# Designs tried in a protein design chat: VHH binders against NAD-dependent protein deacetylase sir-2.4 (sir-2.4). Part 3

Target 1, 292 residues: NAD-dependent protein deacetylase sir-2.4 (sir-2.4), of Caenorhabditis elegans (q95q89)
Amino acid sequence: MTSVYESLLSDYPDKGVIGKPEIRDTETEIIEKLRTLYNHFVQAKQTGKPIFVLIGAGVSTGSKLPDFRGKQGVWTLQAEGKHAEGVDFQVARPGVSHKSILALHKAGYIKTIITQNVDGLDRKVGIPVEDLIEVHGNLFLEVCQSCFSEYVREEIVMSVGLCPTGRNCEGNKRTGRSCRGKLRDATLDWDTEISLNHLDRIRKAWKQTSHLLCIGTSLEIIPMGSLPLDAKSKGIKTTTINYQETAHEKIVETAIHADVKLILYSLCNALGVNVDLGDDLPDEVPIPLKIS

## First folded at step 4 (VHH; framework vhh_7qbe_3)

Design g30 (from e11 with T104D)
Fold by ESMFold2-Fast, scan of step 4:
Structure g30 (fold): chain B 292 residues (1-292), chain A 122 residues (1-122)
Amino acid sequence: as target 1 above (292 residues)
Amino acid sequence: QLQLVESGGGLVQAGGSLRLSCTASGFTYAMGWFRQGPGKEREFVASISWSGGSTYYADSVKGRFTISRDNAKNTLYLQMNSLKSEDTAVYYCAADYLGFSEYDSPSEYDYWGKGTRVTVSS
């Protein structure tokens, strides 16, 4: 079921730097960096300029999906002649990180979210589509080529590269209009250019943004990995959360080397934002933050 | 701080050729060339996607100018053939980190070089 996407992952021509060692910040370092991030969130709400978020594969590791460049990542293991465990998109569910991001969005701290992940978990957790840019697409999504109506499926779509799936549009449900356009997949192949519509939405988001937060991404994939450079050009500071050193470590204001879900859940706790975890419990307790 | 440095401008006879280069101090995604003649606003000349798979040209230069890039060198090129007196202008290199929605709009580009002067004698 995953054969087309697994081939896409293995055949990607420029994988960037893989297998970097993990860096683990001490509790003291985490508290100091988290205080800086907390202050950006408070300022974002006060000024009405929310946090702009970029999500990478590290956000979904809590959902038992592997990342690409970590020690147990898909490309790291491929380079060692091994296979990554846990690549099962059908059973993956939003984790603590996704739920924390949703809670911060609902509370007005975050507005526009770009996800590089094709797992569909950012949409599944309930982030509104008007604020979500699935920049590399979504394995569970088909789109009408004529009217651009979206169809969210229970099973992964068995093609990539914006190709016809063999299904037809069922009509525009919003307008009641009859449309018999052909449906295509929504997952970008490695040679597929990013949608001009998505690029336009990103440009417009910058005008209302106070800070860029890059979560669980090595920043190695062009062009999204270059967002910290774009932010710097606009006078906007960046925070990264990733165990491995990112491609832009030297130009970001704050690089937090810690577990993504720990930092996000701790930030929610510090802000007084309730995260609906249902029956799921976080692996770690929130780090207490003394607010000055 | 991204810097763009143009080179290759100068004086040429009508019908001649020039190659302009623009070197970026770091990564760029979308790149293009614009020009400004005396007493005119900046106008689009050509643009190229990061992969080089998409190129766009102003009608006035189609068939005469060729845009290309070398990403390993962070360098953009404009090969100008069959030059006309109307091509006389200051040529500006433009770049963006994310690409662009309107390839021919100056407002879509965040970084600009200082320009290189091209004079075509007739």
Scores: ipSAE 0.073, ipTM 0.549, lowest interface PAE 6.8, mean pLDDT 83

Design g31 (from e11 with T104L)
Fold by ESMFold2-Fast, scan of step 4:
Structure g31 (fold): chain B 292 residues (1-292), chain A 122 residues (1-122)
Amino acid sequence: as target 1 above (292 residues)
Amino acid sequence: QLQLVESGGGLVQAGGSLRLSCTASGFTYAMGWFRQGPGKEREFVASISWSGGSTYYADSVKGRFTISRDNAKNTLYLQMNSLKSEDTAVYYCAADYLGFSEYLSPSEYDYWGKGTRVTVSS
């Protein structure tokens, strides 16, 4: 069961552009673009306008999960009558990319993080829930329909589309008051609207940033994929990190075509930010930046 | 930069109907209609979610106005029936790439058209 999530989704023909060729920046190009990104991170901290982060499936490839629209992605291979390789969501663990993002958040460079991933890894790595917006939901969450109390499960919830799970609320976790509400899954189907609460949180945080960083996302899914369009109109700079050309690459300030974990880990190293890797070892040595 | 162009305004007799249209130069997520009558502040009329699954109306227009959208054409519509003299106003299309939780305040929308005038005669 490589992609249980795929099997839970309704049939939907328009999955965005898939299977674009990979672009690989030279070391010289990477160093120049990393220097630009480093400068934006330094400025963000100095001005009190933290980097706003949008995460896609490319962040979780280091956790042995497939992406969706890359050459070996779920939708790309499905269109060819094939199946993507990977592990079940229940065995996936946060990787170097997740740990690097957490470290940048702890160091105050990043504040609001939107993840489009349903794997729960951004929550599992320890990003505070007040700064994390799981915009497409989380396969490991159930939510009370009445009081909105969240229940984190050890196993995936086997439904999407905000459907009842058959479990009942055990009480309002925020107020301590009794609640008899029904629990639902927390994961969006193709036709499920993003919660108005999430949109409000995003919009408030969006007003407090000068830089959007899009990591491992093709930007094919709206409304999040349209953030670079709004950024350009508001004087917010956008950097993308993705091997494939994104939907809005021509309008972004900097497009880095390189491995996500390499760029994030190299950025942490350049900023003097310690990444707690535990027992994990990075696949690649950080690219040194000469900062003057 | 997102541009919005309203059309369909005009002079109509009380009890008549008009359909307003608003075409966006690109993708929009949150869309709504606001109006400003003579000597009044800009007020909410109607809003619609991206899917069309959620619609909101000001109490003064409920049952008379219908909001709809065609995402393939980047176009928002307002079907106005049973028009009253108090509906006389400049009608503004509003849009955003991201909506607020309530869809109801002018402050929730960053992009605005220049308006189309609706005059309802007695």
Scores: ipSAE 0.300, ipTM 0.669, lowest interface PAE 4.2, mean pLDDT 85

Design g33 (from e11 with S105E)
Fold by ESMFold2-Fast, scan of step 4:
Structure g33 (fold): chain B 292 residues (1-292), chain A 122 residues (1-122)
Amino acid sequence: as target 1 above (292 residues)
Amino acid sequence: QLQLVESGGGLVQAGGSLRLSCTASGFTYAMGWFRQGPGKEREFVASISWSGGSTYYADSVKGRFTISRDNAKNTLYLQMNSLKSEDTAVYYCAADYLGFSEYTEPSEYDYWGKGTRVTVSS
């Protein structure tokens, strides 16, 4: 259960706004907003300035993991004295949303992807690590404190806060001697600073960005929740896809209140991008977007 | 669009004090102060984390200057004590939506104020 991750985190009172009402756009509203988003994707391909993507927990709800601030979210239910239900991180698999994002990346529409999720699904679906910023870390990663080699595990690492795991690095120095560095977890606690390398990569990504797309995030966690403000200051417009009103609803160009997998899969189909779904099927028929 | 407005500069006697403020038009994560003296490059003065828990100072000002912030007011402060003639400069507020308090290079901040002049007479 996802409660494992919650139990590893330090006690922290400032979890952002929780439990906002869900908004559901009509099909007419979705089509109009999706047309605007579609035009940004077409422009991104034509200009060579790809879409910059921010992913939140809403992308992983299709993988049977709860979000944090939705009606049935971890923090929302905790505030009510209840517990969120979901599958273990180790059994969660990438869903239609992850596969759609991968397909858009492979087709050249999306380049840099920031994920706030620690579930490792964005890496597992096959997004290249050079284009993926796991800004809050990944529960399946250990990192050597000495040489910075990454170890992808099949089971979750049972600590957060960049703490030693008790394992040692298996790498060798140029002299043929073992590294002997200690491994640490790669997952941030509330008080852990974001990697300087990640911040640098985000700054560089803006120079080649035509549009910011925020998917399945309430934008309540600082500093990532403030990306729409940064985008606006650079003349870059933002689209959000989230059932709940985000922290920056008033400043974004387009706020789509709909199921994230429906919007992403519909966008892929409109762009002629094939999504490798494997055994997964979308719950809904893609929305037809007629281009004349 | 993020704008930074500095205030509090002026003329002060050596050994005196000044408090600079910088008000941002919206949210900022990383914030710091830089200065540029006559005929010099822009140099780091101090930086502060968004929580205020981490602060960094140039050796030349350590123990004399104190950086602080009020996030509710989107305002950064620099309390300057025991001022020296060498502190004479235009002081610039720098901010970013991202970043750490360890950012000591001007190139690491995207947003800048127009500066406020501090003159310390001997």
Scores: ipSAE 0.091, ipTM 0.544, lowest interface PAE 6.1, mean pLDDT 84

Design g34 (from e11 with P106A)
Fold by ESMFold2-Fast, scan of step 4:
Structure g34 (fold): chain B 292 residues (1-292), chain A 122 residues (1-122)
Amino acid sequence: as target 1 above (292 residues)
Amino acid sequence: QLQLVESGGGLVQAGGSLRLSCTASGFTYAMGWFRQGPGKEREFVASISWSGGSTYYADSVKGRFTISRDNAKNTLYLQMNSLKSEDTAVYYCAADYLGFSEYTSASEYDYWGKGTRVTVSS
């Protein structure tokens, strides 16, 4: 449950705009916008400047995790005195959206992927860690404060804010001596600064990108929500895929108000990219839209 | 296009104070001040994280200058106290939508103001 994560976060009154109405583009509107996005993907591959991707909670709704700001989101329902429905993080599995993003990455259309999600699903689906920036952290990770070794856990690490977990590093220093460093969680609280290493990787990604694609994010949390502003200043166009109006719709080239899973899977189909769906899919495979 | 506008420069006597302001036309994440004195290279002065929780200062200004920001106004400030003749320079506001591996490198900032001149007499 995302409610578990919410309970670990410090009290913070400014969560951005919540509960905006859903907009649903017609099939004709979706096909027109998807054709524009398809052309950006084709051009990115041809020019050797892959698509830069920002992922938000809407990508994981197919994995039965609620988002935060949608009509059935954690904070939206909390403001109404209600509880969001969903599975525990430990049982969540990558869905069609995650597998589609992986397929586009493997095919060379996408390179750097920033995920705002702490659910660990982008790592779990198999996106290479050198191309994945878990900018808000990962609830399943502990990190040694001394040697920076990562420990992937089966259960959620029950703290946020880069705090000591009470466990010790099990690694050895190169001298053969035990590390004995203390482990900390790897998940940001509201007041935790984003890793300077992550920020540096994002800046470097801009030099090799032709288009920004923001998927399933309301763009309400800074600094990641401001990536479309950064893109515009660099002459790079942005596409958003989200049912709710994002914070920056007026400056993006294309805003697609449709199911994330439908758009990503349709894009893969149009590009001739095979998506390995596996045997343990948590959501239904959509019928891809034709954009010919 | 992000625009940065500096203000508050002028002529001041050694030992005096000035407050510089820099207003951004929109959101910024990383912000800092650089300066370029006569016949010198552009050098780092101070930088501040978005939250204001982390500040960085050049050794030459530590204890004399204070950097702060007002995110509601998209404005960066530099309070300069105990000014010295060596502080005479054009002061540049620098910003980015995103942070850096270190906030002290001029090459990491994508957006710059035109500068405001500070002259410390004596």
Scores: ipSAE 0.213, ipTM 0.610, lowest interface PAE 4.7, mean pLDDT 85

Design g35 (from e11 with S107D)
Fold by ESMFold2-Fast, scan of step 4:
Structure g35 (fold): chain B 292 residues (1-292), chain A 122 residues (1-122)
Amino acid sequence: as target 1 above (292 residues)
Amino acid sequence: QLQLVESGGGLVQAGGSLRLSCTASGFTYAMGWFRQGPGKEREFVASISWSGGSTYYADSVKGRFTISRDNAKNTLYLQMNSLKSEDTAVYYCAADYLGFSEYTSPDEYDYWGKGTRVTVSS
């Protein structure tokens, strides 16, 4: 019924600001802000500087997973002595938001995608691993400590904090060379450092963008939550899509307070980008955007 | 914009100790110390990851200098022991909002302090 992730994490009292009220933009406000975002996407493709994406838990609420800091979020309810409702990570499947992000990536508008989510859905939807940075890890992933070869599992790895799992590397998957390294979980605990490999990839990709898009994240967790501050110092524009006010909302160019799924699907429709939904139909209908 | 302010420099005799501090005006992920001696190029001294779990030192200072940080105060420290005349330099604090795999190059840091002078006399 409920996620096991919270039970794997160490006891940590400071979980950031929780339970902020939801803000809902009017349809007129959404259309205006969406037009601005549409123009940034067009410019990004024209200039060869793809949109840099940061994903938070709000992207996976459409997959029946709770977020952490929303009104019904994991930490918000925990502070009230309650438990968040949702499906287990093993049952969750990519939703319209994930599929829309994938479509924008395939169309060349987005290149580097950082996800703060540990649910593995961004990888599962088919975002290429060379462009995906699972910055807080992935509950379904084991990694070799020596060669960094990744092992995607069908079941959740039942530890966090980059702890040894007892399994050994079967060889460097990238080079094909022998490796005798030990495997560890790939999911960060509260005090676990982000991988130096991930930081290096982020730094290199960050130099190639002119626009940061933060989707479904409160921006409460450092260092990723502080990207809008660095963006401002470097002339990179930031757009946020989140019902709750983010930690850096007053410094971003555009803050869209609406359903993530609605905005992403509407943006794809406006750009003429086809979203492969398979046999699933979206609950949302795209907002019609008159392009001049 | 992010500002870094160094302090703690001064005159000390060979074999003595100094503790340098660097306070950032906001969040930093990667932080390090660089120095520039008279008639020399700016060189790496030490760097530290956000958690403090990873530290890097130039060979010339290993075992004598200790880098640490207090994230609640946005402050970086360099404890310098067994100082030598070769340690005479202006010491610069460097920071970045993002980390990187190799913390030893000046071009990996986007933000810099103005420096604090350390003079070691014999």
Scores: ipSAE 0.277, ipTM 0.641, lowest interface PAE 3.6, mean pLDDT 84

Design g36 (from e11 with E108D)
Fold by ESMFold2-Fast, scan of step 4:
Structure g36 (fold): chain B 292 residues (1-292), chain A 122 residues (1-122)
Amino acid sequence: as target 1 above (292 residues)
Amino acid sequence: QLQLVESGGGLVQAGGSLRLSCTASGFTYAMGWFRQGPGKEREFVASISWSGGSTYYADSVKGRFTISRDNAKNTLYLQMNSLKSEDTAVYYCAADYLGFSEYTSPSDYDYWGKGTRVTVSS
C-alpha cells in the first residue's frame, strides 16, 4: 500500500495542489489531440530523435495503486482525514500503460524514460535500466554504499532517505569478490537531493529529444514538474496526459484529459506497434485513428 | 522563457564588501555565479541547491564569499567580503530548470544574465 510508503516519508507541508477536478475531453477532442501526438511519434522515428517520457502516479492506477493528488489520491484523502485503498506494492504488476510504454520503447519511438514512481513497475515491465531513470528511487532496491551494487528485493525496503537497512553487501557473486559494505535503501525522502548522475542523464537526453511526453503526473513536484519549462526553453514541445489540470497547462502544446491507458494503447494501435498484454485485456477498445 | 537580471556591481576598495543580486523571471532549480576577468575565460565562483542546503565555492573565494537564495522572490545573492584586485570581473548569474549545486561548469547552465561589473581598486 501507498499508506506504507507515506508513513515512511518525513512530514512535509508543501505537497503541491491536491484534489483538482477531473477534466474529461470529448471523443472528438481526444482524436484531434491524439493525431497531434501521433504526428510527433512519426517525426521522432523519421528524424531519429526519440520522445522523452516523464511518468507519474497516474500510470500505475491501472495496477490498482492509488495516485497522490487525484480525487481518490493519497494526499487528497489524507487532507480529509481518510486513507487511500489499494493493493500492496508486492502484489502490484505492470498494467497496459507500462506494457504500451515498453512496446513504444522497443519500437524505437521512446528512449529515455523518467519515472517519479517508487513502485518499481517500470523496471519490472522490462524497460532497460540504461534508459530508465527512477528519479525518486525504487522501494524494492537496496544499494551497497561501498561498491554501489544494486539488490532487487521481493518485498519493499522499510526505509527511505538513503538510510542504512542493517544488511551487508554480499560481494560480487558473479566474480566472487567480497565487499562487505553496508546496504542502504534507494528511495528519496522529501529533503533528499536527486542524484547528480540522474540529473546529468536527463540533461544529456535533451540533445536527442524531439518531444516531451508527460504521463499521469500533475507536475507539482520540482524539479521534475519543471521539465516542460526546460523543454520550452530548448524549442521542444510538450504533450501531457492527465485527468487533472497540470501546473503547466498554459505552456504545453497539447493537454489530453483522458485515461492514460486508453491514449497509450490507442497510440500503439495507430503506429502498428504490438503490445504484449499476456492475459490482460484493456477495458476499452482503442480509438481508431484513420491514418493510411 | 527565463530571464536573469544581475544588480549590485560597482567600484569598491580592496578589503571592502559588495552584495550582488540576481532576479529570475520565473522558477529556477540550479543557480550559480560565474565571473570573467580581463583577458580571462569565464570561471566558476559559487553555486547553491534549490533548498539552500548545499553550496559550492571556487577555492579562490571560499571563506570570503557567501551564496544564498530567496525562492519566494526568485532571487540569488552573492555576498562578497575581503575583496581583492583579482576579484575584478564581470559577474554572471546562471540558472537552469534542472541541476544541482555541484554544477560548476558554464556548460552545465542554459540560462545566463548579461552580467554586472565589479571593480576592486588596489
Scores: ipSAE 0.174, ipTM 0.619, lowest interface PAE 5.9, mean pLDDT 85

Design g37 (from e11 with Y109F)
Fold by ESMFold2-Fast, scan of step 4:
Structure g37 (fold): chain B 292 residues (1-292), chain A 122 residues (1-122)
Amino acid sequence: as target 1 above (292 residues)
Amino acid sequence: QLQLVESGGGLVQAGGSLRLSCTASGFTYAMGWFRQGPGKEREFVASISWSGGSTYYADSVKGRFTISRDNAKNTLYLQMNSLKSEDTAVYYCAADYLGFSEYTSPSEFDYWGKGTRVTVSS
C-alpha cells in the first residue's frame, strides 16, 4: 500500500492530467516501433553516445506498486474518492523492467538514468549512484544537512520536503569531533526545488546523448516532463513507452503504447543482452525482431 | 521550437533605470540575460531558476540589477538601476527547458532572442 507517501505530501491542486484512456498498440505496430528503438540503441553503442533514460511510475507497476495517473493510479483513484491497491514500498522488489534497464546500462547502451520514482527500486537493483539521478528523492534515504552523508534505511523515512527527521549524523568532522549534523529526508514535496547538482548532471549528460527514452511516465511533472522539449532543442529524438498519451506525444519520434516490461525485455533479447532475472520470470515472451 | 522576444531597450541617462522584458513562446525552466557591448564578447548578466528561488548575478551588476520572472506569462524581467555608460550593450534573453548549473555560460542555453539595445548616455 502506497497510501503513506501520498499522505506525507502537502496539499497541491495541480497534479497534472490524470485518468487518460489507455492505448494499446498492435503487435505489428510494436514490432515496427521497437525496431526503430533497437536501431537507436545500436547507434548509441557504436558512436559512444549512450541512451539517456527517464523513468516514471510505470516501470514499478511490475513490482506491484501503483502508478499515479493511470486508470488505477494513486491520483486518479483519489479524485474518485478511492484508494490505490498495491504492496508497501518496504516489500517491493526490483522487477523485470528494472533488471532490463540495469542490463542495458551494464552493456554500455545506457549511461545516465533519471528516475522520478521515490520507491528506491532503481538504486536497489544496482544501478551505480554515479549514473543514477533520483530526481524526486528516495523514501528510504536520510541525508546529513552538514556533511551530506547518505543513510539508506530498511524502513521508509516518514517525512518529505527535506525536513529534519529527528536523527543525528553518526560521522565525524575533519577536527575529529562528532559531526552531529541533523539528518533530513531525501524526498521532494511539490514545492521543493530539484538539487542543483542533479540539474548539472542532467545538463552534462545531454552532451554525450544520442537519444532520449522516457519509460512509464506521463511527462506531467515539470521540469522532467519537459525533457522531450529539451531533447528536440538539441536535435535529439525521443521515444516514449507508456499506455497513456503523454504530455508531449505529438513532438516525440516514437510513442510505444505497450507494457514497459514487454518492450524492455524484448529490446534486451534483440540486442543479445542477458538479463539476470533471479527468481523473477517474465509474464511475456520476447517479441522477435528478426535482426540478422 | 522555442522563440524569445525581448523588449524595453532604449536610451537612458547615467544613474537612470530601465526594465527589460523577454516573452517565451512556451515553457522554460532556466532563463537568463546576457549582453554584448561594443567590441566585446557576449557576457553573462543574470540568471534565475524556474521557482525564482535561485538567482545569479555577474559581479559588475550585483546590487544594481534584479532578475525576476512571471511563469504564468512565460516572461522574464531585468530591472536595471543606477545605470552606467559601461552598461551600454545589446541585451539578449536566453532560455532552455532545463535548469542551469552553477557554471552558467552562453553554451548552457540553447534558445536566444535577437536582442534589445540599451544605450546609457553620460
Scores: ipSAE 0.053, ipTM 0.502, lowest interface PAE 6.5, mean pLDDT 84

Design g38 (from e11 with D96E)
Fold by ESMFold2-Fast, scan of step 4:
Structure g38 (fold): chain B 292 residues (1-292), chain A 122 residues (1-122)
Amino acid sequence: as target 1 above (292 residues)
Amino acid sequence: QLQLVESGGGLVQAGGSLRLSCTASGFTYAMGWFRQGPGKEREFVASISWSGGSTYYADSVKGRFTISRDNAKNTLYLQMNSLKSEDTAVYYCAAEYLGFSEYTSPSEYDYWGKGTRVTVSS
């Protein structure tokens, strides 16, 4: 069911600002902002300091999953007594946005990627796990409480909050040693603390970062929504791509209000980066950038 | 650009109580209290995670001090009870946007207040 994740979460009163109007930049505005972003990508390659990426639900809308705070988002419709439409998590597949991010990673423009999405699509598209931080977890993962071995499942794990699943660890995959630990879900509830390992990886990633790119997130949920503040404290500039105004519009260098698929695919095209689309068809043609 | 402002320090008699506050100009994930007494290095006192679900205390203050936070006000508190002369120090608030693997080391915190002085008279 498309609303399974929402039903597993505990009740939480502050879900951030919902239902903000969509802002749509003109083609001229998009081209100018995209040129600025393109220059950051070129600089990242030139300096050997890749782009640091934060992913939100807007990246997965192309995979027919709803976002949370947009006009047709999960929390927005819930506040209206309605249910968001989308496919089941098991049916969802990586879209043009995921494939574009993977292509930019493979080309060396992007290194560390934080995803707030629990849909598992950033992992499924093939982003290496050593460069991927699933900060809110993944509905398809079980983790051993003792050795931290991960088990990728074909079906979603039907619990959140790092709760025991009733299954036992089959041994540490790295060392091959027997482990008698219990497995837990890997998905955070509202009151679940972020993994200290993930926080450490994020802290270390800042040292090798030239620019922060926040894609398809309203930046309403802390602590990840506060990454632009962390960037600013470190002298690092931020670009956002989101139809709705984010919580940090006034402190970011560039706020692009456009379809995330369009911007990412256009950026790949401008950089000469090939995107393996498989069965996906791009909804938009790339915006041509005349750069010399 | 995060700023921390401590308040609540002062002179108090041994066995008394004092409450310190630290207001942050914005969001923080990990927050802690450190202190520096006369002729000593800056030492850990207490730390708290964003949700308040994880708290850590120095052995010297366990059972006497309580750390808490009000995220709606971006404010950290330290309730100090049964104060001793050895608690005399400048108390510093520390914060970062993201936590590290340890909450108890000064090197893990990116932001620091200027300190508030606590003097415990015998």
Scores: ipSAE 0.012, ipTM 0.483, lowest interface PAE 8.7, mean pLDDT 83

Design g39 (from e11 with D96S)
Fold by ESMFold2-Fast, scan of step 4:
Structure g39 (fold): chain B 292 residues (1-292), chain A 122 residues (1-122)
Amino acid sequence: as target 1 above (292 residues)
Amino acid sequence: QLQLVESGGGLVQAGGSLRLSCTASGFTYAMGWFRQGPGKEREFVASISWSGGSTYYADSVKGRFTISRDNAKNTLYLQMNSLKSEDTAVYYCAASYLGFSEYTSPSEYDYWGKGTRVTVSS
């Protein structure tokens, strides 16, 4: 449960702007904005410079996990003295949004994906780890403090802040000796610094990027919320998909106020990209785009 | 785009002190000071993380200079004590939106001020 994660975090009053009203674009507005986004995806393929993606909690709402700053979000309800409803993190599974992002990655439209979500769903759906930056960590991940080997667990690790978990490394050192290093959680607390490796990977991704797509994020938390500013400085345009006004909406090229799942699935349909839904049936019909 | 404006430069006698300021027109994540002396390449002086929890100094200024920041004012400071003639240079403020893997590398900073001149007389 999301409520378990929030209880592990240290007390931090500055959670960014919460509870902004939801904006719902009309179908006509969605079609116009989606055509602009579609054109960026076509250009990305033509130029060999893929779309750079930033994922927030809104991508996982289709997996029955609450977001943090939306109308029914975790921080929004906490400020009202209420609790968000949702499924346990252990039972959450990738939804249509995750599967659509994976399909766009497999088709070569998207390369580097940053996820701010700690739910592990972007990894679980099958996005290759070499292209996935779990910038705030992953609740199902333990890391050896000595050899940096990663352990993906079936159950959430019940700590945050890169703290020892009480488990020991199960591997051997390069010399063949038992590592016996202490394992730590991989999930950042409010005051935990982002990995220097992750920052380096993000910096390098810009060199091969044609467009930034921010999906289901309020852009309220630094430094990831500042990616649209970094993009603008590099002459790269940004599209956001979020029901609420984001922190940098005035500087982005296109702000789509619609259901993340609907927009991503409609984009896949327009591009002729097949999304492997397994036994899932999307409730929404793709929005048709007329391409000249 | 993002603008950095340095201030506080001037003429000071050896052994004296000077405080430089740099105000950013918006949010910055990583910030640092670089300098370029007469006939020299631009070199690292000091850098500071967003939280102020990590600071880095060139060996030539360690123990004499102190870097600090006030995020509420979008302002970076460099307190320079026990100034030497070798400290004579144009001092540049540098910033990044995102941060980087090496705080001392000028290539990791995307935004630069126009510089403020510091002259240390004998």
Scores: ipSAE 0.113, ipTM 0.567, lowest interface PAE 5.6, mean pLDDT 84

